VH-VL binders against q9y8q3. Designs and how they scored, part 6

Target 1, 263 residues: q9y8q3
Amino acid sequence: MRRIGLEALERVLYPVIPVVVTAEHQGRVGGMLAAWWMQASFTPPILAVAIAPERYTYKLVRESGVFAFNLLDFKLVDKAPFLGDVSERLLPGKIREAGLNIVRGEVLGAPLIAEASAAVELELVDVVEAGDHDVFLGEAKAVYTVDDFRGGMWSLETYRPLMYLGRTRRPGPVYRVYLTPRGWERREIEFAGGKLKPLAEKRVRLISRVEEAVKASSSREEAVDAVRRILSEEGLDPSDAEYLVEDALRRAKSYRRRGQSSS

## First folded at step 22 (VH-VL)

Design L1
Fold by OpenDDE, fold request of step 25:
Structure L1 (fold): chain C 263 residues (1-263), chain A 123 residues (1-123), chain B 107 residues (1-107)
Amino acid sequence: as target 1 above (263 residues)
Amino acid sequence: EVTLKESGPALVKPTQTLTLTCTFSGFSLSTEGVGVGWIRQPPGKALEWLAHIYWDDDKYYNPSLKNRLTISKDTSKNQVVLTMTNMDPVDTATYYCARIYYYGSDHYPFDYWGQGTMVTVSS
Amino acid sequence: DIQMTQSPSSLSASVGDRVTITCLASQGISNYLAWYQQKPGKAPKLLIYYASTLESGVPSRFSGSGSGTDYTLTISSLQPEDFATYYCQQYYSYPYTFGGGTKVEIK
């Protein structure tokens, strides 16, 4: 082995199988594709996922205390970039916009993706702050699978795991790269072709306004109030203000590339 | 509102180093996907891309000028600095800074530009 | 490097005219093409990105088309404020490169 730069760490950890984290609060269902998850305990059965405050799913999980992991078959790979990159904050009903449907879990009533190959209902038990992300610990309360899971194992003859390999780098166009072991099918996806620019602009503007508000404020409470006003002006959810302030404060301390599709 | 403004010397002597600063507002280099680039334009001539830098300090240079160019950022000050060594009269041009960014894998060109600053290289 | 050949270098037109500017890339750029408008003494202004998507605030008389290596900017009905120099730019690969420009002058 050879020592390489830490900047390559994220890429070294590929491939990963991402999950779609779903949650609901006050009737609003959201979700995001997350690569940074793991099983954290057998007894009790606990799963963990890292989520950044910038993601609307962060708010949904924090407020509701209930969330779900959804595993997608590779057949849904075309939806992966959108689920990872686009924030529910800026596009209400993102999952629906992605062409996916929601069903309710039987135990916690968590929103599950109907088209998922597997889903886990989770009850939030703890949140650990870790840099620009927090680690959410959830106790599994129910597990669901399609028939591809049989005999205590996934049939890879039918189930096509969705693996993420990261995105390509310049000088060429940047694609999200996905792979499934079945036939080693590889997909390089440029999903929007510039069409997300309005959302991108809104995001950039919002973050800038939030940062300015935080900088101009003498207290966290003042900042939150200011951001509430900003969100209202932008036609967004004002109750999201505290999380955006938190995100801005963390960014002010230190900034590293987050990878929006990772968590 | 997005704004960018170039600042630096209007006159540089041959062989000297040019240092230009782009100060911007309405966006932040703490935002993933956001970057700032430099483009120059000699009088009466076409545009030439020089370099740009992203939020994560990822830097790209025009290969024809790479050995002479250094780009850096100060996120806290909303500034991007470009240095160009060994200036020559041929480098006389209006220098622009402009915003460039992407969202996920969706990339966009330079959508906001500064007014530009004229730099003359002369003895 | 990808070379962008823009044509014509200049043209004369009247208000109300249909104007077409062409940009030819030395290799395929997969629609990663932008069009800019520049007026004398001013910075370039983005008009179109991804070959055919109109930038917000740009009049609908501007349109972009093309694919592969061949792209066109069209002004359906030239207005007085449209007399300017136009540039194409590829952002498909590094280094980013611009066309030579097309000056649209009053006939």
Scores: ipSAE 0.815, ipTM 0.923, lowest interface PAE 0.6, mean pLDDT 94
Fold by OpenDDE, look of step 22:
Parts: sequence; C-alpha cells; structure tokens
Structure L1 (fold): chain C 263 residues (1-263), chain A 123 residues (1-123), chain B 107 residues (1-107)
Amino acid sequence: as target 1 above (263 residues)
Amino acid sequence: EVTLKESGPALVKPTQTLTLTCTFSGFSLSTEGVGVGWIRQPPGKALEWLAHIYWDDDKYYNPSLKNRLTISKDTSKNQVVLTMTNMDPVDTATYYCARIYYYGSDHYPFDYWGQGTMVTVSS
Amino acid sequence: DIQMTQSPSSLSASVGDRVTITCLASQGISNYLAWYQQKPGKAPKLLIYYASTLESGVPSRFSGSGSGTDYTLTISSLQPEDFATYYCQQYYSYPYTFGGGTKVEIK
C-alpha cells in the first residue's frame, strides 16, 4: 500500500449502498440519499447515519424524532442523484417530484418509500456531533422487505442492490457513478441536463445570504433572527433558520481549520 | 444580486507579472459546486479561457499558459486572484472574471461576468 | 483540445430577420455548449446553456439547438438590440474553448 492524501478518504470508502433517509414533521415529508450510514448496535438494533445541518432532512429528523432508512433497487438508479442533490428546502415535495410515493410505517408511522426494496423505521435515540455532520442514532422498530428477501437473504437473481462509487472528477462533467453486482452493471448518471439551474442559483444565493448574516451578527440569536427574515423574503420556511445558521457556523469553522493547515 | 469586479493595473511592462483580483458578491466560494474563472479577450478578438478555481481549491489552467498562471482564492474576502508572469504585448486584453458552478451533475457555464479590466502590456 | 468553429464570422441582417449561427466542435461535447452575446465595451452575456436551455431573462426569440458536434443559435426575429457579437463555448472538457465569434451587423 501507498500513502495518499486525506482528501481521497471518502472515495476510498466506496462502493457503498446508500440509503434514502426519510422523515416527516408537521406534515412535510422529506428525504435524502445518504452514503454515510452503518449499523451501530445489535442489542438494541440501532442504525446510524451522518447528516449535515444544511440538509432539510436534518431538521425533519431532529424535530420529529422518527425517521426511516429506505433501500432502493438499482432499477431506481436514475432517481438517486435527484434524491441526493436536490434539497427539500428548495423543492417541496422532492420525493414526489422524483416520481416516488410515500407510505406509512406500521409501527412509528414513519414515511417510507413505497417503491423501496426495504425500509426500516427508526426512533431517534441520540445525536452525536462529529464535525460538519451529526451522527443520528436510531433504534429500529420495524423492518420491511419485498419478496426478493427470502430465506433470510436477498435473492440476487431478482434484487439489484444499488451501490454508489462516487462522483467522477473535474474538469469533465461530473457524473454520479452507480453499480449493481448483478451483471456488474455500471451507470454514470448525468442529472439533470442543466434543468436545475434555477434551484442551483437559489441555493447559492441563499447560502451566501445566510453566511453574510452570520458574519454580520454578534450572536447566534441575532444570526437566527436575520436568517429568519432572509428565509421569509425568499419564500422559504423561517423555522429552518437555526439549522442554516448552524450549518454556516460549522462550515466557517471547517474552512478556518483548512486554512491553518495549508499555511 | 450577483456581481463580480476585476481590479488590477491597467498597464504592465513586458516581462513583469500581472496580478488581477476578482471581488464578487451574491455568492460564496464556500458553497459546494461554486467556482470563479478568468477569461481574456484581446481587442477585436475572440474569448480565451485562462483558469478557474472551485470552492474546494481545485484549480484548472489553460495548458497554453499554464506555466505562467497561478490562481488562488480568499473565501473570506470573496476574492479570486490571478497572476500571470512574463507578460508580453500579445497579452494585451480585457480580462474578465466570471462565475461557474455545478449542482450535482448539472454543470453550468459562465453565467455572471465582471465588467472586465483592460490590461495593456507596453514598454 | 476541442476546437470550436463558428460560422459565419460576420453577417448583415435587418430587423425582423431570422438569424442562424453555427458552431461546430471538433469532437462530441454532449450538449455542454453555451452561447453568449457581447456588445461593444461590455462583458459577454449568457444566452443559452446546455445547447438549448434559455438563460433566465433572455428573450424567447433566442433558441439553441443541436447535438454531438453541431450546434446552432437562432434568433427568430432580429431586434435592434440584438446587433452584437455572439460566441459559442464548450464546457465539456478541459480546456474550455470558445468559438471565433459571429458579428451580427445592421444591413
């Protein structure tokens, strides 16, 4: 083995089977594709996932205390980039827009993806700050599978696991690369042909405004109030302000650390 | 509102180093997917891409000029700096900075440009 | 490097005319093609991206088409403010490259 840069760490850890994390608060359902998850405990059965405060799902999970992991068949690979990149914050009803449907879990009433091959209802038990992400620990309360799971194992004759290999690198187009072991089918997904530019612009603008507000504020409270106003002006949910401020603060901290290491 | 503005010397002597600064607002280089690039245009001629830098400090240069170009960023100041060494009269041009970015796999070209700054290389 | 051959280099047209500008890439660029408008003394303005998507605020008389290596900018009915130089640009691969430009002049 040879030593390589830490910047490659994430990529070294691939492939991974991502999960769609779903949650609901006050009637708003959201979800995101997450690659950074694991089983954390056998007794009790606990799963963990890392989520950044910027993600709307972060808010939903924190507020509701209930969330779900959804495993998708490779047949839904074309939806993965959308679920991973588009924020529910900016596009209400993201899951529906992705062409997926929601059903309720039987135990916690967690929002599950109807088209998923498996789903797990989770009750939030702890949140651990790791850095720019928090690790959410959830106790599994129910698990659901399609018929492809039989005899205590996935039938790979029918089930096509969705594995994520990461993104291609610049300067060429950046694709999301997915793989399924069935036939070793590899897909480079180009999403979405420039059509998301309005959303992208809105995101960039919002983040910029939030950062400026945070920088101009003398306290977290002041920053939150300022961001509430920004969100209102942008036609977004003002209650999301505290999470955006948190995210901005963490990013600022992260960049300071990087600057110090490069000097 | 997104704005970019180039600043630097209007006159450079041959063999000297040009340093240009792009100051921008309305977006941040702390945002994933965001970048800033430099494009130049000699009088009456076509546009030429020079370099760009992304939020993660990933840098790209025009191979024809790579050895002469250095691009850097100060995220806290919303600035991108381009240096070009060994300037020649042929490098006389209007220099623009512009925003580029992508969203996931969606890539976008230079959508916002500075007004440009004219740089004349002359003895 | 991908060369962008733009044609014509210049054209004369009248208000109301249909104007067509072509950009040919030396290799396939998978629709990663942008069109810019530049007026004298001004910075380029993005008109079209991803070959055919109209930038926000750009009049609908502008349209882009094409695929592979061959792309076209069309102005359905030329307006007085449309007299300018137009550039195509590929952002498919490194290095990014521009066409030679097309100056649209008043007939």
Scores: ipSAE 0.802, ipTM 0.915, lowest interface PAE 0.7, mean pLDDT 93
Fold by OpenDDE, fold request of step 25:
Structure L1 (fold): chain C 263 residues (1-263), chain A 123 residues (1-123), chain B 107 residues (1-107)
Amino acid sequence: as target 1 above (263 residues)
Amino acid sequence: EVTLKESGPALVKPTQTLTLTCTFSGFSLSTEGVGVGWIRQPPGKALEWLAHIYWDDDKYYNPSLKNRLTISKDTSKNQVVLTMTNMDPVDTATYYCARIYYYGSDHYPFDYWGQGTMVTVSS
Amino acid sequence: DIQMTQSPSSLSASVGDRVTITCLASQGISNYLAWYQQKPGKAPKLLIYYASTLESGVPSRFSGSGSGTDYTLTISSLQPEDFATYYCQQYYSYPYTFGGGTKVEIK
């Protein structure tokens, strides 16, 4: 082995099998594709996933205390970029827009993806801050699988695990890269073809306004109030303000760290 | 509202270094996917891309200008700076800064431009 | 580098005319093609991106089409404010490159 730069760490860890994290609060169902997850405990059975405050799913999980992991078959790979890239914050009904349906778990009533090959209902037990992300720890309360899971194992004759390899790098086009072990089928996906520009613009604008509000505020509370007003003006969920402020503060810290490292 | 504005000298002598600053508002280079580029246009001529810088400090230069270009950013000031060494009269042009970005794997071209600043290289 | 060949370099047209401008890339650019309008003394304005998607606020008389290496900008009915220079640009790979421009003049 040879030593390489830390900037390559994330890519070194690929491939991973991402999960769709789903949650609901006050009738708002959301979800996101997450690559950074693990089983953290056998007794009790605990799963963990890293989520950034910028993701609307962060709010949903924090507020509800209930969430779910969903494993998707590679047949749904075309939906993966959308689930990963688009925020529920900016696109209400994201999962629905992705062409997926929601069913309720039997134990916690967690929102599950109907088309998933497996799902796990989780009760939030802890949240640990880890830099620009928090690690959410959930105790598994129920597990669901399709018939592809038989005899205690996945049948790879029918089940096609969805693996993520990350994004391609500039200067070429940026694609999401996925593959499945079956035949090592590889997919490089640019899914939107420019169609998300209105959402992208709104995101960029929102982040800018939030940052300005945070900078102009003398306290966290003042910042939250200001961002609440911004969200209202933008036609977004005002109760999301505290999470956007948190995200902005963490980004600021991250930027400072990068700046110091590059100096 | 998104705005960009170029600033720098209107006149540069041959062999001198040109330093241009792009000051922008309505977006931030702390936002993943966001970048700012420079494009120039000689009088009566076509547009030429010069360089890009992204939120993660990744930089790209037009190979035609070899090692004459340096691009940098100050995220806290919402500024991007372009330096071009060894200026020549052929480098006389209007210089623009413009925003580009992508959202995940969705790519967008230069959607907002500065008004441009005319730079004349003359002895 | 990807070369963008734009044609024609100039054309004369009247108000109400259908105008077509072509851009040919030296290699496939997978619809990563933008069209800009530039008026004298002004910065370019984005009209079309991803070959055929109309930028917000741009009149519907503008349209883009094409694939692979061949792309077209069409103005269905030329208006007085449309007399300008138009540029295509590929953003498929670096270095980004522009076409030579097409000046649309009054006949």
Scores: ipSAE 0.845, ipTM 0.933, lowest interface PAE 0.6, mean pLDDT 94

Design L2
Fold by ESMFold2, last read:
Structure L2 (fold): chain C 263 residues (1-263), chain A 123 residues (1-123), chain B 107 residues (1-107)
Amino acid sequence: as target 1 above (263 residues)
Amino acid sequence: EVTLKESGPALVKPTQTLTLTCTFSGFSLSTEGVGVGWIRQPPGKALEWLAYIYWDDDKYYNPSLKNRLTISKDTSKNQVVLTMTNMDPVDTATYYCARIYYYGSDHYPFDYWGQGTMVTVSS
Amino acid sequence: DIQMTQSPSSLSASVGDRVTITCLASQGISNYLAWYQQKPGKAPKLLIYYASTLESGVPSRFSGSGSGTDYTLTISSLQPEDFATYYCQQYYSYPLTFGGGTKVEIK
């Protein structure tokens, strides 16, 4: 074996089956494609997923305490980069824009992707800080499948698992790569063709403005007030401010030393 | 709002090492998908890409010059540094830094450029 | 390496003329092509990305077209401020490469 650079760590750990994490708060449904999830307990059945505070889904789960995991068939592979890349904060109605429909779970009322091959309703039980992400622990309260799951096992003659292999073709355009083991079909998805540039510019600008405001602030409450103003100016929801401040604080370790409390 | 500015010596002697700094504002290299690249242009000639570096410290060099180039970043200072060894009069050019970035699988060319800095290599 | 062949290397035109500039890639680049405008003593300015999409603030008289290996920049009615050098650039793969440029001069 030979040692390699840590920059390759996540690619070494792939392939994985990603889930779409869905949640709702105050009538707003959002989702994100997440590869960093795991099973954490058999009894009670607990699943975990890492989510950064800047993700809109982070807010939705924290505010509602209810979320879902959705497993996608490979037939939906063309939608995967959009679901993972685009924020509901910047493009309201993201799930519908992907051509997907929301239905409600029977136990928690969690938003589920109707086209998913399986879905799990989760009740949030704890959140654990892990660097620039938090690990959300959810107790599974319901699970749903399509007929391809029969006799306690997937039928791979009809169900094509969607597996994520990571990014490829760097330097230059970054493609997200997916695989299904049936027929060993490998797809490199070029989803947006440059069409997201205005949203990307807005995202980069917003993050920069938030970071500057946090750095310039003497306290957390001052930072939240400044970021609330920035969000209003950008036509975004000011109630997102505390989550964006938290994300910025985790990126700016020197600010934490100046504003850190003992408790 | 987005600005980039190159700084460094205007005159370099043959065999010396050139060090150029790009200082930028309006974006940060802590943001996923964001990078900064260097491009040069000899007087009256075409543009030539030299290198770029991304937010996650991935670095890429023009293969024709890779043994002479080193790129690095200081995210806290909003700076990217290019070092080019063994300078020769043929390397006389205006040197630009520029932003390059992606959003997920959506990719963009160099969209904001610095004003450039002229570097002359002569005895 | 993907070589970008740009033609013509220069042209003379009058205000109001329709101007076309071509860029040929040595292999397919899937529309990952940019066009830049550069005026003397200034940095290049992005005009068009993804072969045909105008960058914000670029006048509608500029347009891009093409696919595969063949790409074209068109200025529908040349204005005095359009006299400049134009470069194409592929950003499909490593290394990033530019065309040789087309100088658009006053007739």
Scores: ipSAE 0.352, ipTM 0.751, lowest interface PAE 3.7, mean pLDDT 87
Fold by OpenDDE, last read:
Structure L2 (fold): chain C 263 residues (1-263), chain A 123 residues (1-123), chain B 107 residues (1-107)
Amino acid sequence: as target 1 above (263 residues)
Amino acid sequence: EVTLKESGPALVKPTQTLTLTCTFSGFSLSTEGVGVGWIRQPPGKALEWLAYIYWDDDKYYNPSLKNRLTISKDTSKNQVVLTMTNMDPVDTATYYCARIYYYGSDHYPFDYWGQGTMVTVSS
Amino acid sequence: DIQMTQSPSSLSASVGDRVTITCLASQGISNYLAWYQQKPGKAPKLLIYYASTLESGVPSRFSGSGSGTDYTLTISSLQPEDFATYYCQQYYSYPLTFGGGTKVEIK
């Protein structure tokens, strides 16, 4: 082995099987493709996933306390951009726009992706600040699988796991690389490609405005109010202003992790 | 207003290490998509890209010089630092720092540049 | 590495002339090409990005065209302030590479 820079850490950890985190609050269903997840406990059965406050799913999970993990078959890889590259904030109903359907879990009523190969209903039990992301801990209350899972193991006769290998290197164009172990079929999909491109650009502009508002504010409350106005002007949901402000603050140059002293 | 300014020694002896600092204003490396790079230009010659660093600390180096280059950022100070080891007279050039960023799947080239700082390598 | 071959290396022109500078990439760069103007003792100034998009504040007499490997910068009517050195640059892949430059001199 050779020592490499820490900047490559994320890329070193691939490939991973991502999950689609789904949640609903006040009738708004959202979802995101997440690579940073794990099982955290057997007893009780706890799963964990890292989510940044900027993600609309963050708000949905925080507000509802119920969420789900969904495992997708590789055959659905073309739908990944709708889940990973665009926010529900900017594309309401993006799951449906992706051509996916929602079914309710039997135990918590969590929104599950009907086409998923597996799903887990989770009850939020804790949120731990890691840095620019929070780790959401959910207790599993129900598990669902397709018939390919039998005898306590995936047979992989029909289920083709979706793996994420990462994104291509800058300066672009940027592609997301997906794989499946079966035959090692590879797909490269343009990041926020096609009709999603304007939404990605809109996101960047929005976040920039949020950051400017935060910098111009003398208090968190003032920042939140300013961002609410921005969201309103943009025809977006102003209720997630506090989360966008939180995200901006965490990414700010002066941010310190909780418990860290000034160095 | 976006501004960048290079600072460092004007004279470096052969085999010594060059350390350049880019101090910028009007933007932040805490902003997603933002990056700062270094480009040099020997007198009367073309431009050569050296290195680039993004807000997420992703770093890129010119392969021909990679073993000699280190780029880092201090977001709190709005600074990017470039070090280049084992300097040689052939490295005599004006060194520029410049901003670049991406949006969506696209990237924006160097839109703002510092005035440049001349570095002469001589015994 | 993607090599950028810029031509000509220099040209002489008069005010009002149409000036054309070409840049050839060693491989396709999918329009990820920028043009810069540099005057003596000054930093390069971005003129055009993504092959044909004019940077804000740049006069409309500047235009970019091309695709694949071949790109062109055109100055429709050269003005006194346009005498400078021009560089193309690809930002399709690392390492980022520049052309050799074209010095536009007064005839």
Scores: ipSAE 0.238, ipTM 0.739, lowest interface PAE 1.7, mean pLDDT 92
Fold by ESMFold2, fold request of step 25:
Structure L2 (fold): chain C 263 residues (1-263), chain A 123 residues (1-123), chain B 107 residues (1-107)
Amino acid sequence: as target 1 above (263 residues)
Amino acid sequence: EVTLKESGPALVKPTQTLTLTCTFSGFSLSTEGVGVGWIRQPPGKALEWLAYIYWDDDKYYNPSLKNRLTISKDTSKNQVVLTMTNMDPVDTATYYCARIYYYGSDHYPFDYWGQGTMVTVSS
Amino acid sequence: DIQMTQSPSSLSASVGDRVTITCLASQGISNYLAWYQQKPGKAPKLLIYYASTLESGVPSRFSGSGSGTDYTLTISSLQPEDFATYYCQQYYSYPLTFGGGTKVEIK
């Protein structure tokens, strides 16, 4: 075996089957595609997922204590980049815009994707800091499946697992790459065709303004107050400020600095 | 709010190393998907891409010049630095820095450019 | 490397004229094509990306079309501020490459 750079770490660990994490707080339903999840305990049944504080779903889970995992069939692969890449904070109603429907779980009332092949309702048990992400531990309270799950396992004749391989590296357009083991069908999804540029500009501007405000502040409270004003000016929810400040502080503390290399 | 500005020497001698600095504002290289590139334009000639660097320190160089170019960044200072070795009179050009970025699977060309800095290579 | 061939290299036109500029790629670029306007002594300005999408603040008289290897920029009614050099650029793969430019001059 040969040693390689740590920058390749996550890609070496793919493929994985990602889940869509869904949650709701105060009438807002959001979701994100997450690859960094696992089963953490059998008794009680605990699942774990890593979420960065910048993600809107982070706030929803933290505030509500209830979330869901949604397992997608490969027939939905064209929607995966949109679900993962576009923030509900910046585009309210993104799940419905993707043409997907929300239904409610029977036990916790968690928002579930109606088109999912399986869903799990989760009650938040703990949150563990892990660098620039937090690990959310949820106890599974209910599980739902489509008819393809029979006899205690999936029928791969009818169910096509959606597996994530990561993003293509430059040079060239950056695509998210998915595959399914049925026939080893592989898809590189180009979803937006440039259509997300206005949202991307808003995102880049917001992050830059938050970072500048955090750097200019003498204390966390001062930073939160400044970011609250920025959010109001951008037409966003000022209560997001604590989460965005936390995200900026964690990125500044990262041991593998993304912006500090000279070579 | 987005601005980029090039700085460096106006005149270099053949064989010297050119160092150019791009200082920018209104965006940050700590943001996923954000990059800065360098493009040059000889007087009266077409544009030629030189290099770009992304937030995650991925670096890309024009293959025809890859032995001569080094690009680096200082995210905390909002700066990107290009060095080009063994300068020759043919390298006389206006040098621009510009922003390039993507969002998720959506990808964009250079959308904001600096004013450019003219570099003359002569003895 | 993907070669970008622009034509014409220059043209003369009057205010109000319809102007069409073409750009040919040496292989398919899947609409990852940008158009830039450059006035003398100034940096290029992005007009159009993804072959046909107008950048914010660009007048509607500018339009882009094409697919595969063949792309066009059209100015439907030329204005005094449109006299400039226009460049196409592919961003499908590296090296990123530009067309040779089309100078639009006052007749």
Scores: ipSAE 0.345, ipTM 0.744, lowest interface PAE 3.6, mean pLDDT 87

